# VH-VL binders against Glycoprotein 24A (csbA), part 3

Target 1, 102 residues: Glycoprotein 24A (csbA), of Dictyostelium discoideum (Social amoeba) (p16642)
Amino acid sequence: MVDLKITLVNEDGESTISGKGHPLPAPLIFPPIYIFRFTQYQTEGKLWDKNEFQIKSGKIEFDGEEYDIPESKGTWSKDDEENAIDVNLHLFRPPEKFFPKN

## First folded at step 1 (VH-VL)

Design R3 (framework fv_tarlatamab_arm2)
Fold by ESMFold2-Fast, scan of step 1:
Structure R3 (fold): chain C 102 residues (1-102), chain A 120 residues (1-120), chain B 109 residues (1-109)
Amino acid sequence: as target 1 above (102 residues)
Amino acid sequence: EVQLVESGGGLVQPGGSLKLSCAASGFTFGDYAMNWVRQAPGKGLEWVARIRSKAYGGTTYYADSVKDRFTISRDDSKNTAYLQMNNLKTEDTAVYYCTRDWYGSYFDYWGQGTLVTVSS
Amino acid sequence: QTVVTQEPSLTVSPGGTVTLTCGSSTGAVTSGYYPNWVQQKPGQAPRGLIGSTSNKHSGTPARFSGSLLGGKAALTLSGVQPEDEAEYYCLLYYGGAWVFGGGTKLTVL
């Protein structure tokens, strides 16, 4: 478990998701896909009313370090049984430090 | 070792057309968004146009000063970006640069530029 | 429509410290604008210095640093050298498009 804060910006405005999350196993393809499962989370803004999103700009924070999210595409889905949300980030060749192995 | 080389500039009369090319080498061209930036004599840099990679839809963006006159495109098989310039005006006279953009390293490498002069 | 504002000119003595700023007409500049800094010397093509906020490009001298300061992007030069005399441009990102500031002419004397 890590504390994550993801902030997204698009034409619908600024949107955030914050809370405790952890990475899920995902196959690496181009562009790379990273999946985070959030529990105990909050969302703000209109972006989270949509299943798909495009990131014009954004940030992710790990262990007190802040990383810019590249222009990218993502999707999210609810897991009603576990009261969780999965966020899929389709990233453009991020540095290894962006999503360290755990 | 990254290189960007612009070509296609020259003298053209008002109302004329030119097509600029930006030949890229030393990196995976298809992964990057490409930009055209211009600089009129003695003036500042002005962003002109941008094209995203195909993975991000190949979406194009233009400065208001060139909308409907200029078209940016790319040919990933040739590692080349293009700027088709139509209905040229004297105020389009500038050195035109191409440059790449990519996560965290935006505008790291620039070409040497190609001069476009619009006059009779 | 959107205006990116820089100081038109600044002067600093050799060995001194100077900070250039970059503001947006749309509000406070954050890292989400991917503020970039580019240096241009007379008769030369531009060269990238800062790729986003504080991220330096390879080859950028240690005396250059990028940051956010008072709702603006900032470029700080510490221990300025004569060869740092140049025009400095910032760029900000607006939903797919980039906008340049007007440039700051830095005079070292």
Scores: ipSAE 0.000, ipTM 0.577, lowest interface PAE 15.3, mean pLDDT 80

Design R4 (framework fv_tarlatamab_arm2)
Fold by ESMFold2-Fast, scan of step 1:
Structure R4 (fold): chain C 102 residues (1-102), chain A 124 residues (1-124), chain B 109 residues (1-109)
Amino acid sequence: as target 1 above (102 residues)
Amino acid sequence: EVQLVESGGGLVQPGGSLKLSCAASGFTFSDYAMNWVRQAPGKGLEWVARIRSKAYGGTTYYADSVKDRFTISRDDSKNTAYLQMNNLKTEDTAVYYCTRDLYYDILTGYFDYWGQGTLVTVSS
Amino acid sequence: QTVVTQEPSLTVSPGGTVTLTCGSSTGAVTSGYYPNWVQQKPGQAPRGLIGSTSNKHSGTPARFSGSLLGGKAALTLSGVQPEDEAEYYCLLYYSGAYVFGGGTKLTVL
């Protein structure tokens, strides 16, 4: 259980999701999808009103480190069985240290 | 090369028990959910059980036909999934396959690779 | 009890086009059911063809495509080859669990 916060900026402004979460193993597909699971969370901003979104910029804060999110796209979905939410970021180039290379 | 190999099948009497193993190689086993699917002689495929990856809580799911009799488990350190089958019935006679699935999100779910299967015969 | 329904059998001529369908007793099939299509030839283990409605496995021939049609999942084969003669199963996702259809025996004649 680790503190995880994702801040995303799009045309509607800044949106965040923060709480207890962790990254999930990335599927071996292209473009790479990076998945963050939250089981205890709080959301702010208009981005969460839609399941699919464009990203102008953003940040991931995890275990005391901060990582920049480039221009990209993402989705989010609920896992009602586990009372969890997954945030999926479609990134072409991963930051080192946080997103291990395959 | 992705490979799944089932073992542990055999002949047992009704009321008996068997434990099946599914040995995985050629991929990062811990990233995938694992399934057991069976096929009775001359019949169709029947989904039996599923176990999610540790990252998704390792939750287990069962078909009604095997609930309370079968237990699915995994050992990520050994790249192996298991199916413990108790109180076997003649209708459990089937070839048992293991297969992986990857449902990280809506875009990537599939049952892509299957093993060759192991035969379980429940007969007196 | 949830039932997934497929056509029991279909026949198509070599080079022809055929569509197999997959329906649910719970209502219209949507992408949230993550429809999967599996091929099985006599005496062989099953082989994955399509997942999540339309995502092809890398080994799946280009002539196979998946879609949603009229509240059902659909598998379409265009330019059918003799080697496509097989049983085809769909399976649908229900809150962590899966349910297979009864299978469609495709005869290429």
Scores: ipSAE 0.012, ipTM 0.628, lowest interface PAE 8.9, mean pLDDT 83

Design R5 (framework fv_tarlatamab_arm2)
Fold by ESMFold2-Fast, scan of step 1:
Structure R5 (fold): chain C 102 residues (1-102), chain A 119 residues (1-119), chain B 109 residues (1-109)
Amino acid sequence: as target 1 above (102 residues)
Amino acid sequence: EVQLVESGGGLVQPGGSLKLSCAASGFTFSSYAMNWVRQAPGKGLEWVARIRSKANSYATYYADSVKDRFTISRDDSKNTAYLQMNNLKTEDTAVYYCTRGDYWYFDYWGQGTLVTVSS
Amino acid sequence: QTVVTQEPSLTVSPGGTVTLTCGSSTGAVTSGYYPNWVQQKPGQAPRGLIGDTSNKHSGTPARFSGSLLGGKAALTLSGVQPEDEAEYYCLLYYGGAYVFGGGTKLTVL
């Protein structure tokens, strides 16, 4: 696990989740879904009041590198068994470092 | 009701310093990025500085014209944003507006505070 | 240095339709520039109208709409009212920094 921070922007303001996290294997569906699991996390902003959200923009910061998130949709869910939060992003192009091609 | 109230403007000599304050109410201040925008008499709007929320490590950004002279800061416990202006020049004369906003809009603006830099 | 260009002035008759545009010296304006539109009347503070290309601020009249048109951001007023006479500024995002256009003075005659 490494330091992971996802900042999402919508009409209500900025919403951020940060802490120890990593990407998870995701189902092969269209449009693609990319899943990030957070442990020992903090959340800020109104995005976390609802499970489903629209994203105007955002970024992923992972171990010192940044990747932009385009306008998209997402959901989040709590994994009660592992005391973790999963952030599910519907992206048409993966962040290069997390999901290498092939 | 969202309100932004600027204060601290006034007359200052070239080379002087001034600190502006922006008191916010009616929204969760700590969740929003805050900006300073200025307007010289009879001229257009010019973006000056931005400070992001705690979630974004209070990252700051500045227009080239004010970089190294101005410092934006915030105190979330007081719902207040600040602009520290040092080494002021005559071209810094303007009404300074505090505004809430980031990527998607600059929706709420204060009434502004006048800064005049002259000898 | 980056320049954001707007028409300096436009005139429209009451009840008419007018479109203001906003271009960038760096290339075609896309949604990634997060175009914002701000209205300012003489002697008054600015007020936000539209953000992120087409999203209306609360209180923005239905006659205002935002879009992308021909590589520029656009603000369209349909059924213009006398009180719409004002200066209109566009604001574009450049990877952390923002740049305002020079403003368009809209005259309603």
Scores: ipSAE 0.000, ipTM 0.566, lowest interface PAE 17.9, mean pLDDT 83

Design R6 (framework fv_tarlatamab_arm2)
Fold by ESMFold2-Fast, scan of step 1:
Structure R6 (fold): chain C 102 residues (1-102), chain A 123 residues (1-123), chain B 109 residues (1-109)
Amino acid sequence: as target 1 above (102 residues)
Amino acid sequence: EVQLVESGGGLVQPGGSLKLSCAASGFTFSSYAMNWVRQAPGKGLEWVARIRSKYNSYATYYADSVKDRFTISRDDSKNTAYLQMNNLKTEDTAVYYCTREGYSSSWYYFDYWGQGTLVTVSS
Amino acid sequence: QTVVTQEPSLTVSPGGTVTLTCGSSTGAVTSGHYPNWVQQKPGQAPRGLIGSTSNKHSGTPARFSGSLLGGKAALTLSGVQPEDEAEYYCLLWYSGAYVFGGGTKLTVL
């Protein structure tokens, strides 16, 4: 029901994943890993050719909120049972609009 | 302002080795993927190898025709990309070009090319 | 192995319009193959013209444009100049490798 879009920029240009999805609950450990699950999705760009990637900059757009992604790294994995994809971002500073601290 | 200068070409016998260099200037070399493309005399362009930047862990890619014989590398401290060519064959005779892979807003582009260096593999 | 096919040669009159195409043995050419167009004049190094289907390099003249037409990448020149006589190569990306087309020799007559 809700649109989720992640745009990631590296030396090879801009890559995007967009569709229907939501953030998963944030871990309590440091350094944190923030997971975004897409249940219906479309990918663009070369970043998705490997499951591990470096990030120079980017943006998360969800439920009318935006978060600028700092220089970082991430991974992605496909869940064939749910026809879903998880995008895992290794961020030292939490995107607190999506993941309240408790 | 952007310049790419290849060097290291020459005459070599079959089975021999050569190492090509591509000296870059006028841009932030460490941020760009670099490619090697060759052209045999009177023939078309053939992509050879690619190396990504540190942001993509220096990932490397090779054409099947050169896989296991050629190694692409870079030294960001010297703004230089390299192509180590081993077990050279007569079919590797070509002008070798270094080219920068530019990007902007969802696009990828072989924007700047060097003048090339000739590699001749002959007995 | 993927084979990328271009017209071997095309002729156009000065001031005319010509479209070069780039097709693939693997299927329809899409934006996901990042079609690139490269120009090479006799005795010169290649120069980039177009990337990612339709994105022009800042040095590329306005008369050049890129598009997708009927499952192929296309390079269109409108108002062709004598200096546009050259070999034109397309370049496509396939999950770990770039593949060049055989090139089109454009004659401006």
Scores: ipSAE 0.000, ipTM 0.594, lowest interface PAE 15.1, mean pLDDT 83

Design R7 (framework fv_tarlatamab_arm2)
Fold by ESMFold2-Fast, scan of step 1:
Structure R7 (fold): chain C 102 residues (1-102), chain A 121 residues (1-121), chain B 109 residues (1-109)
Amino acid sequence: as target 1 above (102 residues)
Amino acid sequence: EVQLVESGGGLVQPGGSLKLSCAASGFTFGDYAMNWVRQAPGKGLEWVARIRSKAYGGTTYYADSVKDRFTISRDDSKNTAYLQMNNLKTEDTAVYYCTRDYGDYYWFDPWGQGTLVTVSS
Amino acid sequence: QTVVTQEPSLTVSPGGTVTLTCGSSTGAVTSGYYPNWVQQKPGQAPRGLIGSTSNKHSGTPARFSGSLLGGKAALTLSGVQPEDEAEYYCLLSYSGYWVFGGGTKLTVL
């Protein structure tokens, strides 16, 4: 379990999700979708009231590393079987620190 | 504010060497690939060199025109990219810009103001 | 030696629509070339406009759009303004290497 925090800014202001989580293996599709799974979490802000959202800017903090989220879109979903939340970011390129291209 | 500033240009004789610097501020420098792009007087833009982030192995790429003469490097602790230019030729005379990219997908932005390199006897 | 080809010059009237194209010597341009568009005004540093075919930088005016058209990348300006007079360069990616087109001088008359 690693500390994971995502801060997102949209038209409704700033929203966060923080706790324990990790990136999931990304599907090999285009445009790419990058998934962060939270197994323990706390949410703040209005972004989580809707399952789909636009992103003006944001930040991912994971395992001591930081990544700035560009303008993009995302969704989130609840996995009741695993008691987890998945945050799905539609990014044209994966964050280099978390999804190394080899 | 996201910004890049080049320095180190000047007048050198053919066969000489010069090292350019590109200082970054306002973003997480280590997440981005860095590029050097040049523009000869009155001519178009020409891509010169690229260095990926350390997470991608710091892989370097060079245009054929500069291969084996130029070396791109980076120091993430100083938020700075470098271009070491050796065995300079008159054809290397140009304004040199640095610019970031994010993988092969996102924009080339920002760009620095450029630094002039003149190779002449 | 890979060559990226653009129209050398184009003219458009203020308020008009113009499309610039970007072709590759290797064949039809697809999204896998990650076409980028860059604007440069005389005496100024370049600025990024569009990446990955159609993805706009946050500072890019709404009148600019990117697409693929007839085996080429395309940059379309709708409702052209006088300040859009500039040189426009496309870039295509070849497995980590970037190649610029020759540039298009857009004249707004």
Scores: ipSAE 0.000, ipTM 0.558, lowest interface PAE 13.5, mean pLDDT 83

Design R8 (framework fv_tarlatamab_arm2)
Fold by ESMFold2-Fast, scan of step 1:
Structure R8 (fold): chain C 102 residues (1-102), chain A 123 residues (1-123), chain B 109 residues (1-109)
Amino acid sequence: as target 1 above (102 residues)
Amino acid sequence: EVQLVESGGGLVQPGGSLKLSCAASGFTFSSYWMNWVRQAPGKGLEWVARIRSKANSYATYYADSVKDRFTISRDDSKNTAYLQMNNLKTEDTAVYYCTRSYYYGSGSYFDYWGQGTLVTVSS
Amino acid sequence: QTVVTQEPSLTVSPGGTVTLTCGSSTGAVTSGYYPNWVQQKPGQAPRGLIGDTSNKHSGTPARFSGSLLGGKAALTLSGVQPEDEAEYYCLLYYGGAWVFGGGTKLTVL
């Protein structure tokens, strides 16, 4: 289990999700989606009140590496079967540090 | 570049067993969920079973029509998924496809499929 | 005993626009059902077109789009080409299981 934190800024301010997780293999679909799964997590902020959101800026912190999130869109969903949270970022350029092969 | 190749189909009598294999190449197999989908002659597609990745403890799920008779499994060291079919019925006659997927919120997608392998259950 | 319903057949002229729909016996289809669309041509294996309502595979032509419409998932083809003649299946997610619709045979005439 590795430390994973995503901080997102939108019109409602700053929201975070942090805990244990990892990036998932990106599906070969358009527009591109990059998915981060949290198996243990804490959330802060208003972004998590809705499952779809606009992103003005943000940051991904995973295993000591950082990636700045550009203006984009995202969603989150709960995997009830695994009691996990997925944060899905619609990015046109892959965060290469976290996705070595798609 | 992504390929899925099914094998193991054939003719079997009712009550018999078959084990299907799905050999994967061209992608990081261990990271994807694997599914079996079947199609009876002249009929539509029917989802049969899936198995998740190691990160999800290889969790399995089955359609009601095959519960307790079919077992899905995988061997990540061989990049292969399997479908063990027991107590076969005439209604199980179909082309069996394997397909990869995700279930990660908005990432749920069945993008690549194999060519299929025919299973015929008749007396 | 969930049933996913599609139009059995639709016909469209080359260059025309057609919308296929996908409904659920459990109620209105929302994004939480993760609607997928799959194309199958005669004698061929299926191929993925659209996942999670509206996300296209990189190989899916621009003329295809996915949406939610009137409590159903929808697949729209604009500027239909002869090679689009095929069977189209939707599939919806139900708490661990996936359920296919009966398929729509699209004739391009």
Scores: ipSAE 0.014, ipTM 0.678, lowest interface PAE 6.9, mean pLDDT 85

Design R9 (framework fv_tarlatamab_arm2)
Fold by ESMFold2-Fast, scan of step 1:
Structure R9 (fold): chain C 102 residues (1-102), chain A 122 residues (1-122), chain B 109 residues (1-109)
Amino acid sequence: as target 1 above (102 residues)
Amino acid sequence: EVQLVESGGGLVQPGGSLKLSCAASGFTFSDYAMNWVRQAPGKGLEWVARIRSKANSYATYYADSVKDRFTISRDDSKNTAYLQMNNLKTEDTAVYYCTRDIWSGYEYFDYWGQGTLVTVSS
Amino acid sequence: QTVVTQEPSLTVSPGGTVTLTCGSSTGAVTSGYYPNWVQQKPGQAPRGLIGSTSNKHSGTPARFSGSLLGGKAALTLSGVQPEDEAEYYCLLYYSGAWVFGGGTKLTVL
């Protein structure tokens, strides 16, 4: 099973990243940014060819829960030290299933 | 379009030093990490050293076999990467190649130079 | 020391299909290792084929494809041509550093 999977749709079609990952603690900033770190992953699609992208729609699947991504913007960055990738989503409403405020 | 040209190889005695250069053209050099890879006569490819872009603080990485003897550096104003090799051993005899990498677009090791031969012999 | 393993040699007939694999001593190879493939013909500098897992470089012939297969990275050649006879190396990424496999000598007979 995939522990974390993000599927994104933009003008180039559907792109995915799936594997082992987790959400990072949500920063208390505006506009809100929600970061998902992948430590082992597989990518598909053209979205990953650029650091910044527009999102028409998408879905996050984490630990059996789903969240539909609304029209938004995102970026991704590589952490060479940890051999990890961070997917940064600019969302006005937090995916509360993955970011509880306790 | 994209070109990488190595230079600075030659014959050197054990314990000696050489500095290799890799001149780049046809792309935005400053965006890419640069690598040195070597190949001993009749042997396989061995990764030697890597230097990241300014955005990643010019972080450097080395193979254990060359650690503390080799130093990788770059000069973005000259589109050139360097490999300073000190305390050379006969095991360092190889053709040395430079090659680029950038995870954006997955342009890892897409272009290579022609190589420069380093011979360490008494 | 991390060891990356490849088949030392493989033989395929012209027009045939062959798959080369790339494994790691540290565990199953995933796309997080950014497995890439490089071709080297005798007396020539290496040439990049696959930049990461399945992403081909510009100019790589359509007959080459990359994938993940059974915990290893894989390079598949379909409709092999005589000019594909070469050494093929895989590389895996480990926290800033790259590690080459020992290479596979592909013979086309």
Scores: ipSAE 0.000, ipTM 0.572, lowest interface PAE 14.8, mean pLDDT 83

Design T11 (framework fv_tislelizumab)
Fold by ESMFold2-Fast, scan of step 1:
Structure T11 (fold): chain C 102 residues (1-102), chain A 122 residues (1-122), chain B 107 residues (1-107)
Amino acid sequence: as target 1 above (102 residues)
Amino acid sequence: QVQLQESGPGLVKPSETLSLTCTVSGGSISSYYVHWIRQPPGKGLEWIGYIYYSGSTNYNPSLKSRVTISKDTSKNQVSLKLSSVTAADTAVYYCARGIYYDSSGWYGMDVWGQGTTVTVSS
Amino acid sequence: DIVMTQSPDSLAVSLGERATINCKSSQSVSSYVAWYQQKPGQPPKLLINYASTRESGVPDRFSGSGYGTDFTLTISSLQAEDVAVYYCQQYYSTPYTFGQGTKLEIK
């Protein structure tokens, strides 16, 4: 498991989820969604009080690399069986370094 | 309010190229994906492909060798060309919108044209 | 390609009774399933998105459920205007695929 941190800014300010996790393979779906699974995590901020949220800006930090999140939308959900959380981001330009390519 | 409307020939001869146009009003085609879907008489729906705002396309593998989707942003139009048509291509053809950045939430294909009937016959 | 299979092919339900339509995918599609209603001579109308999210303006008698490979569309109290063909669709991966359709009729 690798260190993963997502920081998101919205109307209520800055919120963060950090811990151990990884991006899941980018699906070829509509609308495009990029999924980050956290297997160990801690959250800060008000964004996580809602399962659906708007994003003004943000940052993904994974395995020592960074990606700036543009204005977008997202959701999160819990996987109770695996004690994991999925953060699902609708990204206009996918983070090139984090997702597998053909 | 966004509306889509298909237009094209009602009758196409076998071996010819079918050309359809989807005209978008009430919004810019640069603000979403545009899909093409078809429905043969009395049958279900078949996804043909889409075009993204960047001009990138994705096609159903069963049609890929014969299909081209393109757009003209100045005319707010998306075009579908299907070459070497046969009677099996007889169907109602629809264009539909997909949203990629919309504050109203997550959608599949939420706005569809009325459909245009294409008959492939000699 | 992901295959979507609906059951039943045809369903007759009395007015005011519950109608249930099932959709199964050949592999997991997470929650990326939409449901469409198509009446004769009309284009499909999006009813449910993301497996369970009802579209704005769609009556609350329509509901969707499911995750992974098994999905259900339920109409809690059938009305005359609900007579139509219903399609499920996965948009998890291309090519996007539809179920074969379920024809809903009043008995």
Scores: ipSAE 0.007, ipTM 0.571, lowest interface PAE 11.3, mean pLDDT 83

Design T2 (framework fv_tislelizumab)
Fold by ESMFold2-Fast, scan of step 1:
Structure T2 (fold): chain C 102 residues (1-102), chain A 119 residues (1-119), chain B 107 residues (1-107)
Amino acid sequence: as target 1 above (102 residues)
Amino acid sequence: QVQLQESGPGLVKPSETLSLTCTVSGGSISSYYVHWIRQPPGKGLEWIGVIYYSGSTNYNPSLKSRVTISKDTSKNQVSLKLSSVTAADTAVYYCARGYWSGYYGMDVWGQGTTVTVSS
Amino acid sequence: DIVMTQSPDSLAVSLGERATINCKSSQSVSSNVAWYQQKPGQPPKLLINWASTRESGVPDRFSGSGYGTDFTLTISSLQAEDVAVYYCQQYYSYPYTFGQGTKLEIK
């Protein structure tokens, strides 16, 4: 499994989720949404106290590559059947190299 | 572009197993969650269950002992089996596309297939 | 299970008038609420997701609002084609649950 880290900044400061994860194939809808699934993870910061959030800025670090997250919004949810957490980012298309090929 | 289409027997006898198929075109079932929903005549909507892109499932507790959802990714099909049917299982059955848990409503629905349980 | 309760069960509104449908959840569902329109013999059609985000192709007379436990669907100026049953649905947690439906008719 691959190391994945997302750092997000909002009004309450910096929050992170890091661990083992991967991007999922993105739904092809507007506005664009990009989904990152974590299976073994740690969270820090106040962003995770609510399942919806505004994003001022951030970074995705995946498989040795980095991408800046623009001002946007997102959500997160827990998938109890898979013991996973999904982080859903509403933003314009990031580099295709992050995403599995269909 | 993505379309879902249900198919099934139409008529099922009490105590038998209902088997329905949802065929997906214009997209891969490996990229979506697929839900099953039913609607008895003149009544509202009841969520039956979902299959994740991974193949894991989650079922409505009211139906869990009787329901199985599975998929065949090579055929791009999702199947629903409901065992020990009674007249209360008479309904229109829909399959619908979902996204990751907690993200979105169900945006693409099949046309529905009518199932009548009678002798 | 999260229970979704709609009000009213039915309403009749004159053409061009405002229609308002309410939906209450038994516990907070954040903004994870969708609204569907269903006409006889047709599958439900997604109108609104994320409580207030209108789906592509849905007329702008439809709007949604709310957060937590109280949600509203508004049709600002009723047209004849809007006669249907409307359902709210939470997708915050499994099992997914729907309201009982509100039947909208022309006066």
Scores: ipSAE 0.006, ipTM 0.603, lowest interface PAE 12.1, mean pLDDT 85

Design T3 (framework fv_tislelizumab)
Fold by ESMFold2-Fast, scan of step 1:
Structure T3 (fold): chain C 102 residues (1-102), chain A 120 residues (1-120), chain B 107 residues (1-107)
Amino acid sequence: as target 1 above (102 residues)
Amino acid sequence: QVQLQESGPGLVKPSETLSLTCTVSGGSISSYYVHWIRQPPGKGLEWIGVIYYSGSTNYNPSLKSRVTISKDTSKNQVSLKLSSVTAADTAVYYCAREGYDFWSGYMDVWGQGTTVTVSS
Amino acid sequence: DIVMTQSPDSLAVSLGERATINCKSSQSVSSYVAWYQQKPGQPPKLLINYASTRESGVPDRFSGSGYGTDFTLTISSLQAEDVAVYYCQQYYSTPWTFGQGTKLEIK
């Protein structure tokens, strides 16, 4: 597990959520679609109430490093028992070090 | 490439615990979300639950008090246990992999299914 | 829970003709709808995800459309191999729920 903090901005304002998480591999499909998926545990903070949301900009702090999130779309779902959430950031390509080459 | 195969007893007695195993080949269960779905004879599909790559689970509220999904990464297997079964639990049980290339929550690879009959 | 309702329950279409299957959700699910094909004795097969994105290897005659609460699966020119039960599924909110199915037959 790694330390994971996400801050997202849209017309409704700014949302920040942090905890521990694991990224899921996002294979390339044609036309290219990139999805950064992860499960966050021990979640602090808050995402918007809607399960699907637009992203104008954002930042992700992953294992001590900071990355910009471009204009994109995201979804999340909730696991109440562990304060865990599953987050998908669409059209966001994480650095290669998060995922091995195909 | 990735294949899923369900196994377990085809006949379970009322009030007992149904125990099924899903064996994954061609990929690691640590890389995928694995779902259990069932289909009673002549009826539609019902989602049972999911186990995430982290080992965390999410269950259909209608079954939550009776269901446990777990995994054994050393065997590359996902298990489903359903307690206190009745005739209403008679169904074909599928394990399936969640898609992840574009949108999550749909199932892109399914096992062949295993038939479970609950009868005395 | 979000309820998915399909119509019609059964449909008979001649070879080469257009088949249309509808799916309605009890609340908005945005575009988070998938369509599956199930033939007797087989598991469901994913045809379409995200309302309109065709899965790799699925013939061009299959298309999906819709947003919010009303979704449609269309087969533009029915082939004999298309005889099956078709299910819609929402994955907007847990629990994931399926429609009751539409049986497609050739007549």
Scores: ipSAE 0.006, ipTM 0.593, lowest interface PAE 12.2, mean pLDDT 79

